# Designs tried in a protein design chat: VH-VL binders against q0aze0. Part 266

Target 1, 268 residues: q0aze0
Amino acid sequence: MKIILVNNRFKENTEKKAQEIAGQLSALNVEVIIDNGLDEPYAGTVDFIMVLGGDGTMLRAARRYGQRAIPVLGVNMGTVGFLSNIEINELAEYLPLILREEYSLEARMMLEVAVFQQQSLLTRVFCLNELLLRSNSPRMLSFALEISGQKLEPYRGDGLIVSTTTGSTAYSLSAGGPIADPQLDAFIVTPVASHIINKRPLVVSPEREISLHLLEEREAIIGIDGQIKMDFGAENRVLIKRAPHPLLMVNLKAKPFFTSIDRSLQRQ
Short names: E, the ipSAE of ESMFold2; O, the ipSAE of OpenDDE; V2, 0.75 times the mean of E and O plus 0.25 times the DockQ between their complexes.

## First folded at step 11 (VH-VL)

Design R38 (framework fv_inotuzumab)
Fold by ESMFold2-Fast, scan of step 11:
Structure R38 (fold): chain C 268 residues (1-268), chain A 123 residues (1-123), chain B 112 residues (1-112)
Amino acid sequence: as target 1 above (268 residues)
Amino acid sequence: EVQLVQSGAEVKKPGASVKVSCKASGYTFTDYAIHWVRQAPGQGLEWIGGINTYTGDTYYRRKFQGRVTMTADTSTSTVYMELSSLRSEDTAVYYCAREESYYDYLSGTFDYWGQGTLVTVSS
Amino acid sequence: DVQVTQSPSSLSASVGDRVTITCRSSQSLVYSEGNTYLSWYLHKPGKAPQLLIYDVSNRFSGVPDRFSGSGSGTDFTLTISSLQPEDFATYYCLQATHFPLTFGQGTKVEIK
């Protein structure tokens, strides 16, 4: 059995814990690859991915490995997280179930983001939460949104978010988007500080293709899951569609989404 | 308007502790980690540590481990840094600075800074 | 710890001069997804530090066009194309790829 341990590079204690867990797994004849993000993603075949960290670390794991149809378990290292299933102090209790493959899987849709310069593909990335188009200067953006060939009236404002249902509680929520059941597959399109009255969040089929481009030369950035930033100018176009594979999240215990988000909103 | 406002200057004796505050306004408090950086007289900038205001995770440079504690109060949008067992070498201007975060991800950039708090440790 | 060294430690310049400051790290600052966590700050006595450049080459909002950043791996440069009176200050680079975060020792830009 081969397991990838994904951990947060910056947290010293998380790195030490990853090494400790790797030692315990190796003693059980499990081959362990540690991914702290400094090297390229592991290219070989693996059976399981264990993420040691919070939701941000899970998002990185999803971008790197989510399209490989491998079970991914989130292990929370301290604070509450929406993408983690168990706490670190529960790992010893659940480890026998992991090794016996006694768990269920929940599929979470992902985005495929393709960035073009005119007709040429520059890059293709996958993400679990959202793509954010935003201004990188004090000037607002003027941009075009097209949904499956249907051209909407131009947008004018600070930006736009195209989110999965998993991402509904992230940037989309802060910009006024709805909270969505993560078991649903849908795109949520949420404007950021729009200066055009009545521009509302849209909930659209995951089979739709969404495209964005600037109508005026501006300094703008495309952000992926709040972690990757790419320059975006008037000669660029982005195409967003549902990724070929969902992220397969491991469920070892029931996680009550609605009560968790309700408590989180009351805390804020 | 993003603002980080720090508490006023402190004078302490060796062995005492000091608690400096950094009050944030003009943005969503939990979307940014707060770090502490000091500058001793004639020296450069030195990173002490930080706190993720969303997760509560703290990150301390080893030389301050056991002497520094960082806490966040979401209800007042305020971060505190307490430094104990003060020595004359701890005399410095202490700055808070915000770092964009996304859950437990940290962007690695300090975009806005507090005005600084002079802490003088003398007998 | 990853060491960050700036050169020069100080320089004298006149208004209108092109100024270059170099930052060198003891280890690569490249993160696997292409992110390189290196930023530049301007600091004046009695004032808070100010962000100039983040992620190697991205100019922070409101920062004048005369400031630019470049580099890769272990070698990074901050350039001021035409020095202005308000630019006489100490400049610091910060690496945030490796724990702990480390600043360069600073480069003081003084009036000639």
Scores: ipSAE 0.734, ipTM 0.878, lowest interface PAE 1.3, mean pLDDT 90

Design R39 (framework fv_inotuzumab)
Fold by ESMFold2-Fast, scan of step 11:
Structure R39 (fold): chain C 268 residues (1-268), chain A 123 residues (1-123), chain B 112 residues (1-112)
Amino acid sequence: as target 1 above (268 residues)
Amino acid sequence: EVQLVQSGAEVKKPGASVKVSCKASGYTFTDYAIHWVRQAPGQGLEWIGGINTYTGDTYYRRKFQGRVTMTADTSTSTVYMELSSLRSEDTAVYYCARGESYYDYLSGTFDYWGQGTLVTVSS
Amino acid sequence: DVQVTQSPSSLSASVGDRVTITCRSSQSLVYSEGNTYLSWYLHKPGKAPQLLIYDVSNRFSGVPDRFSGSGSGTDFTLTISSLQPEDFATYYCLQATHFPLTFGQGTKVEIK
């Protein structure tokens, strides 16, 4: 059995814990690869991915490995998030179940984001939460949104978010988007500080293709899960569609989504 | 126009705590992390830690762990740094600085800085 | 901690001189998913530090073209092609690839 341990290199405790867990797994004849983000993603065959950290570390793991149909377990290292399933102090208890493959899987839709310059593909990335188009200057953007070839009236404002249902509790929520059941597959399209009063969040089929481009020369940024940022100009176009494979999240312990989000909102 | 405005100078006795504020304006507060850097008299710049303003997740240099607490108030676009159990060697100018914000804080540079807050610890 | 060492600790120069400051990291700053996170700052007494160069070689907005950065891996250089009166200051490099973030000790550029 081969396991990837994904940790956050900016959290010293996760690096030390990854080394300790790797030693324990090695003693059980499990081969371990540690991914702290500095090296290229491991290209070989792997049976399981264990994420040591918070939601942000899970987002990196999803981007790097989410399209490979490998079970991914979130292990919380101190601060409870929405994407972890067990606490670090529970790992020893659940490890025999992991090694015997005695767990259930929850599929989470991902986005495929392709950025073009005219007709040339510049980059293609996958993400779990969202793509953000935003202004990188005090000037608002003017941009075009197309949904499956249907051209909407132009948008004016600070930007736009295209989110998965998993991402509904992330940046989309802060911009006024709805909270979505993560068991649903849908795109959520949320305007950021729109000057057009009747621009509302849209919930659309995940079978649709969403296209964005600027209508005026502006300084803009495309952000992906808050981790990848790239310049976006009027010569660029972005195409967003459902990724070929969902992220397969491991369930070892019941973690009710709705009671978790309800508690989180009461703390605001 | 991006601005970071810090609270005024403070004089504290050894063993006390100090809380310095950094108010951000001119950008979307939660898109960027805020870091704290200090400079003691005759010394170089020293990174203390940073906070992801969207998640509230904090990253502290080991030396300050247990003595420093960083918090963010999104309703006022303000970050606070509280340093406890003050010693004379904590006398320094404390700066807040804006860095790239990621859900999982990966890396950053400090593009805009606050004006600095002098904290003097003396008996 | 990843150690960052600047050379020299101080130097004396005249207006119009070419000045080079080096920054050496004890470990490689290469990151496969992003740029090399090495930046340079100018600091004057009584003022906040100012960003000059980010990601090794990119000049920050408004920074004069006499400032340039270069390097890779563990060795990095800040060059001022023709020193101006306002450039007498202390310069710092910062690595942000490894935790904790670490500054060099600083290089003081003073009038000859």
Scores: ipSAE 0.343, ipTM 0.698, lowest interface PAE 4.1, mean pLDDT 88

Design R4 (framework fv_inotuzumab; at its last look DockQ between E and O 0.78; V2 from the best seeds 0.67)
Fold by ESMFold2-Fast, scan of step 11:
Structure R4 (fold): chain C 268 residues (1-268), chain A 123 residues (1-123), chain B 112 residues (1-112)
Amino acid sequence: as target 1 above (268 residues)
Amino acid sequence: EVQLVQSGAEVKKPGASVKVSCKASGYTFTDYAIHWVRQAPGQGLEWIGGINTYTGDTYYRRKFQGRVTMTADTSTSTVYMELSSLRSEDTAVYYCARDESYYDYLSGYFDYWGQGTLVTVSS
Amino acid sequence: DVQVTQSPSSLSASVGDRVTITCRSSQSLVYSEGNTYLSWYLHKPGKAPQLLIYDVSNRFSGVPDRFSGSGSGTDFTLTISSLQPEDFATYYCLQATHFPLTFGQGTKVEIK
């Protein structure tokens, strides 16, 4: 059995805990790979992924490994997290279930993002929450949105978010998008500070293809899950579609989405 | 307009504690972590630590661990840095600076800074 | 700790000169998916530091075109193509790939 432990680069205690857990698993005849983000993703066969950290660390794990159909467990290290299933002090209790593969899986859709310069593919990335197109200067953007070949009237504003249902509670919510049940498959398209009065968030089929390009030369960036930034200019276009595989999230105990989000919204 | 406004200069005796505030305005407080950086006379910039305003996670350079405490008050959009057991070597200008965060992830660059707070430790 | 060394520690220059400042890290700063967490700051006495460049080569909003950043792995450069009077300052690089975050020792750009 081979397990990847994913940790956070800014939390020294997660590195220490990853080493401690790796030692415990090794004693149980489990091979452990530690992913601290510094190397390329592990390319070999892996049976399970354990994420030690918060939601941001889970998003990184999802981008690196989410398309490989490997079970991913979020282990909370004592801070707020909506993508974690168990607390670190519960790990010893649940470890026998993990090793016997006695757990259920929840599928979460992901985005496939392809960025082009003219006709050349520059990069292809996957993400769990969203793609954000935003201005990188005080100037408003003017950009084209096309949904499955249907060209919409030009957008003018600070940007646009294309989100999964899991991402509905992230940047999309802050920009006025709806809260979506993460078990639904849909794209949520949310404008950011649009100059056009009636530009509303759109909820569209996950079978749709979404494309974006700038209509004027402006300084803009594409953001992926708030963590990856790419320059985006008038020579670029982005194509967004459903990723081939969902992220398989491990469920060892009940964690109801609606009561969790309700509590979070009351806190603010 | 994004602003980080720090509390005024402090003079402390060796062994005392100091608490410096950094009040944020013009943006969503919990979308940015706040870091603290100091500059002692004739020295360069030194990172002390930071606090994730959304998660409450704190990050301290080891040499300050046990002496530094960072807290955030969301109701007033204010971050505090308390440094205890002060030494003459702690005399410095202390800056707060914001770092775009996404849950427990930090972007790792400081786009806007407070004006600085001079802390003088002398007897 | 990852050590960050700037070269030179100081230099003298005239308005209109091209200035280059180098930052070298003791370990690679490349992180997940090619992200490289290196930024550059301008600092003047009595003022707060100001961000110039982030993620190696991205100019911060409002920063003049004369400032540019480049580099990869362990070696990074800040270039000022035509030095202006307001550019006489101390410059710092910051690495944020490895914990703890580490500044270079600074490069003072003085009038010749």
Scores: ipSAE 0.769, ipTM 0.890, lowest interface PAE 1.1, mean pLDDT 91
Fold by ESMFold2, look of step 12:
Structure R4 (fold): chain C 268 residues (1-268), chain A 123 residues (1-123), chain B 112 residues (1-112)
Amino acid sequence: as target 1 above (268 residues)
Amino acid sequence: EVQLVQSGAEVKKPGASVKVSCKASGYTFTDYAIHWVRQAPGQGLEWIGGINTYTGDTYYRRKFQGRVTMTADTSTSTVYMELSSLRSEDTAVYYCARDESYYDYLSGYFDYWGQGTLVTVSS
Amino acid sequence: DVQVTQSPSSLSASVGDRVTITCRSSQSLVYSEGNTYLSWYLHKPGKAPQLLIYDVSNRFSGVPDRFSGSGSGTDFTLTISSLQPEDFATYYCLQATHFPLTFGQGTKVEIK
């Protein structure tokens, strides 16, 4: 059995813990690859991904490995978030179940984001929480949203968020979007500081394709899961659709979404 | 307007402790980690550590572990750095600076800084 | 700890000069998905440091166009295309790819 351990290099204790867990797994004849983000993603076949950290570390793991349809377990190292399942101090208790594959999986929709310059594909990235289009200057943006070829009236404001239901509790919520059940597949389209009164958040079928482009020359940024940033200008457009594979989140311990909302959001 | 306002200058004797505050305003406090950076006379900038105001996680450079403590009070949007067992070489200007966060992720650059707090350790 | 070395440690220049400052890291600063956490700061005595450049080459809001950053991997450069009177200061690079975060030793830019 081959496992990837994903950790966060900004916390020295996390690195030490990852080495410790790797040693324990090796003693059980499990091959372990540590991914602290400094090397290219492991390219070979793996059976399981264990994420040691918070929701931000899970987002990086999802972008790197989510399209491989491999079980991913969030192991919280301190603060309980929306994407962790067990605490680090519980890992030893649950490890036998992990090795016997005695767990359920919860599928979480991901976004596929394709950015173009003119008509040429510039890059393609995957996203678990959201794409954010925002102004990179004091000036507002004027931009167009198309949903499956259907042009909406132009937007004017600070930007737009296209979120999964998993991302509904992140930037989308702060911008006035609804909290969504993460078991639903949907896009949530949330305007950011819109000057157009009738631009309410939209909940959109995951079968749709969403396109964004600027209507005038402005400096803008595309943000992906709050961690990837790229310049976006009048020569660019972005196409957003449901990714081919969902993130397959491991469930070992019941973590009811609705009873945990208030606790998780109180830190915001 | 984003502001980080630090507490005033301190004069301390060797072996004492100092607690410097950094009060944030003009932004959502839990969207940014707070780092502490110092500059001793004639020296460059030295990173001490930081605190993620969302997660509560702290990050201390090894040379300061055991004598530095960073805390955050979200109700007052204030971060504190306490440095104990002060030595003459701890004489420095201490700055707080913010670093955009997204859960446990940190952007890794310091966009706004406090005005600095001079701590003088003298016998 | 990852060492970050600036060159030169100091320089003298006149208003209007083109100034280049280099920052060399003992290890690659490339992180997941190509993110490179190198930033540049300006610091004058009695004032707080000011961010100039983040992520190698992105100019922070309000920073004049004469400031630019470039580089990759381990070697990075800050360029001031036409030095102005307000640019006489000490400049620092910071790497945040590796824990602990480390500054370069600084480059003092003085009036010739």
Scores: ipSAE 0.733, ipTM 0.880, lowest interface PAE 1.3, mean pLDDT 90
Fold by OpenDDE, look of step 12:
Structure R4 (fold): chain C 268 residues (1-268), chain A 123 residues (1-123), chain B 112 residues (1-112)
Amino acid sequence: as target 1 above (268 residues)
Amino acid sequence: EVQLVQSGAEVKKPGASVKVSCKASGYTFTDYAIHWVRQAPGQGLEWIGGINTYTGDTYYRRKFQGRVTMTADTSTSTVYMELSSLRSEDTAVYYCARDESYYDYLSGYFDYWGQGTLVTVSS
Amino acid sequence: DVQVTQSPSSLSASVGDRVTITCRSSQSLVYSEGNTYLSWYLHKPGKAPQLLIYDVSNRFSGVPDRFSGSGSGTDFTLTISSLQPEDFATYYCLQATHFPLTFGQGTKVEIK
């Protein structure tokens, strides 16, 4: 068995714990790769991914490895969030189950985000939470939104969020988007400070495609999961689709979404 | 409008403690971490540490570990930095600065700064 | 700790001059997915520092076009295409790829 440990290098305790866990796993004849983000994603075949940290760390792991159909377990290191399944102090208890592959999997839809310069592809990224288009100035953006070729009325505002249902409790929620069942596959399109006060979020079928481009010469930024940022201008287009593969989240412990959501949201 | 407003100048004796406040406004408090940076007379900028207002995680430079405590009060949108066992070398202007955060992720740049707080440590 | 060294430590220039400041790190600042956490700040006496550039080359909101950032790996540059009177100040680079966060020692841009 080969396991990747993904940690947050900005949190010393996660790095130290990763090394400790790696030692324990090695003693059990498990091969371990530690991913602290400084290197390229491990390209070899692996059986399991363990994320040590919070939701941000999980998002990074999802972007790096999610397309490979590998079970991903979130291990919370004492932070708040929605994406961890067990606590670090529970790992010893559940380790035998992990090694025996006695766990369930929950498929979470991811986004496929493609950014273009005219007709040339600049980048393609798979992400778990959301794509954000926002102004890089105090001025509002004017941008076009198309859904499966249907052109909506131009948006005017600070920006727009296209989120998965997993991401519905993230930035989309802060922008006024609905809370979605993570077991549901859908896009959530949430305006950010729209000039039109009554502009409402859209819930869109995962079978559709979403495209965005600016209608004026303005400086904007594309953000992915709050971690990847790139300049976005009038010559750029973004195409958003359902990723061909979902993230396979490991479920070792029951974590009721709706009964725990209020507790988690109280921290926001 | 994003604003970080710090508490006023402090004069302390060696061995004493100082607690500087940084009140944030004009944005969602828990969406950003707050860092503290100081500048001693004639010196450059020095990072002290930071606090993630969402997770509560703190990040301290090793140099200050054991002497510095950062806390966040979400009800008042205020971050505090307490530095104990003050020395003359701690005399500096202390700045709080905002860092966009996403859960346990930090963007790593400071887009808005407080006006600074002069802390003077003298016998 | 990652060392960040700016060059030069000080320079004299005139209004209209092209100014280039370099920041070199002891280790690569490339992080996950190609992210590079290098930012530039302007600092005037008695004022708070101001963000100019983040992530190597992105201008912060409201920052004039004459400011630009470039570089990769361990070598980074801040360029002022045409120095203005309000640009005389001390400039700092900051790396946040590695813990702890570290500033360059600063570059003071003075009037010739």
Scores: ipSAE 0.544, ipTM 0.854, lowest interface PAE 1.0, mean pLDDT 93
ESMFold2 (binder alone), look of step 12: mean pLDDT 92; pTM 0.947

Design R40 (framework fv_inotuzumab)
Fold by ESMFold2-Fast, scan of step 11:
Structure R40 (fold): chain C 268 residues (1-268), chain A 123 residues (1-123), chain B 112 residues (1-112)
Amino acid sequence: as target 1 above (268 residues)
Amino acid sequence: EVQLVQSGAEVKKPGASVKVSCKASGYTFTDYAIHWVRQAPGQGLEWIGGINTYTGDTYYRRKFQGRVTMTADTSTSTVYMELSSLRSEDTAVYYCARDESYYDHLSGTFDYWGQGTLVTVSS
Amino acid sequence: DVQVTQSPSSLSASVGDRVTITCRSSQSLVYSEGNTYLSWYLHKPGKAPQLLIYDVSNRFSGVPDRFSGSGSGTDFTLTISSLQPEDFATYYCLQATHFPLTFGQGTKVEIK
């Protein structure tokens, strides 16, 4: 069995913990590849991915490996997040189940984001939570939104979020979007500080294609899962579709989504 | 209007502790980590550490580990940095700075800064 | 720790001059997916530092277009195309790819 161990580069103790876990796994005849984000993604065949960190570390793992149909387990190293399933102090208890492949999988849709300059593809990335278009200056944006060939009335405001259902509790929630059951497949389109008072969040089929471009020259940024930022100008266009494969998240321990989000919202 | 407002200047004796505050306003407090950076007289900027205001996770440069404690109070949108066992070499202007965070991911970019707090350690 | 070295340590210039400051890291600052966590700051005595450029080449909101950043891997530059009176200051680069975060030693831009 070959496992990729994904860790957080900002926690000094995380690298030492990853080495400890790698040693334990090697003693159990498991080959381990450590991924701290500095190298290219491991290109070989892998049976399992273990993420040591919070939700941000899981999002990086999803971008790097989510399209390969490999089980991904979130192991929390600190405070509880929405994408982790077990705590680090529970790993020893659950390790035999992992090695016997005795766990269920939950499929989470991902976005495929293609950024163009005029008609030339600049980049193509995948993400688990959302794409955020936002102004990079005090001036509001004017931009066009098209859904499956249907051109909507222009948007004016600070930006727009195109989210998966998994991302419904991230930036989309902060901008007034709905909380969505992550078992549903849908795009959630949430305006950011729109000057048009009747622009509401939209929930659309994941079969639809969404495109965005600026109607006026402005300084804008596209953000991917809050971690990757790209300049976005009037010469750019972005196309968003459902990614070919969902992320396969490992479920070893029952984690009721609705009670978790309810508790989080009470915390302010 | 984004603002980070720090507490006033402090004069301490060697061996004492100092606690500096950084009060945030004009944004959602828990969407940004707060880092601390100092500048000793005639020296450059030195990163001390930071705190994730949502998770409470802290990151400390090794040389300050065991002497520095960072805490965040969400109810007042205030971050504190306490530095103990003060030495004359700790005389510096201490700045807090905002770093966009996304869960446990930090952008590592300090977009808004506090005005600075002069801490003088002398006998 | 990753070392970050700026050059020159100081320079003297006149209003209207083109100024270039370099920042070199002891290790590559490229992170997964091509992200490079390198930012530039302007600092004046008695004032807080100010962000100028983030992620190598992106100007922060409100920063004049005379400031530009470039570079890749281990070598980065901050360019001021036409120096203005308010630009006489000390400039710092910061790497945030590797823990711990490290600043360059600073470059002082002085009036000629």
Scores: ipSAE 0.711, ipTM 0.868, lowest interface PAE 1.3, mean pLDDT 90

Design R41 (framework fv_inotuzumab)
Fold by ESMFold2-Fast, scan of step 11:
Structure R41 (fold): chain C 268 residues (1-268), chain A 123 residues (1-123), chain B 112 residues (1-112)
Amino acid sequence: as target 1 above (268 residues)
Amino acid sequence: EVQLVQSGAEVKKPGASVKVSCKASGYTFTDYAIHWVRQAPGQGLEWIGGINTYTGDTFYRRKFQGRVTMTADTSTSTVYMELSSLRSEDTAVYYCARDESYYDYLSGTFDYWGQGTLVTVSS
Amino acid sequence: DVQVTQSPSSLSASVGDRVTITCRSSQSLVYSEGNTYLSWYLHKPGKAPQLLIYDVSNRFSGVPDRFSGSGSGTDFTLTISSLQPEDFATYYCLQATHFPLTFGQGTKVEIK
């Protein structure tokens, strides 16, 4: 059995915990690879991924490994997140179940994002939460949105978010998007500070393709899960579709999504 | 408008503690981490540590471990840095600076800074 | 700790001059997905530092286009194409790929 431990570059304690867990797993004849983000993703076959950190660390793991159909477990290291399943102090209790593969899996859709310059593919990335198109200056953007070849009226504003249902509680929520059951597969298209009255969030079939490009040369950026930023100009086009494979998230205990989000919203 | 406003200058004796505040306004407090950076007279910028205002996680340069404590009060959008067991070499201007965060991810880029707080440690 | 060294430590220049400052790290600053966390700051006495360039080559909002950043891996450069009076300052690079975050020692740009 081979397990990847994913941890955060800003948390010295997670590096120490990763080494401790690696030692424990090695004693049980489990091979461990530690991924702190500095090296290229591990290219070999693996059986399981443990993410030691918060939601941001899970998002990195999903981009690196989510398309490989490998079980991914979020282990919270401190504050509660939406993508973790167990706390670090519970790991010893659940480890025998992990090793016996006694858990259920929840599939979470991912986005496939392809960025073009004219006719040439510049990059292709996958993400769990969202793509954000935003202005990188005080000036608003003018841009075109196409859904499965259907051209919508031009958008004017600060940007646009194309989100998975998992991402409905991230940037999309802050921009006025709906809260979606993460078990549903759908794109959520949420305008950011639109100047056009009645530009509302759209909930769109995951079978559709979404395309974005600027109608005027502006200083703009596309952001992937809040972690990767890429310049976006009038010569660029982005194509978004459902990724070939969902992220397979490990469930070792029940997650009260609706009660958790309800408590979060009462604080706002 | 984004602003980080720090508390006023402090004069302390060796062995004392100092607590500097950094009050944020003009943005969603929990979308940004706050770091602390100091500059001693005639020296360069030195990173001390930071706090993720969303998670509450703190991260300190080892040199300050055990002497520095950072806290965040979300109700007042204020971050505090307390430095204990002060030495003469802790005399410096202390800056807070914000860093875009996404849950436990930090960009590591300081886009807006507080005005600075002079802390003088002398007998 | 990853060491960050700036060159030169100081330089004298005249208004209109092209100025280049280099920043070298003891280890590669490339993070996952090719992200490189290297930023540049301008600092004047009595003022807070100001962000100029982030992620190696991206100008921060409002920063004049005479400022540009370039580089990869361990070697990075800040260029001021035509120095202006307000540009006489100390410049710092910051690496944020490796913990702890590390500033270069600074480069003071002084009037000739």
Scores: ipSAE 0.722, ipTM 0.874, lowest interface PAE 1.4, mean pLDDT 90

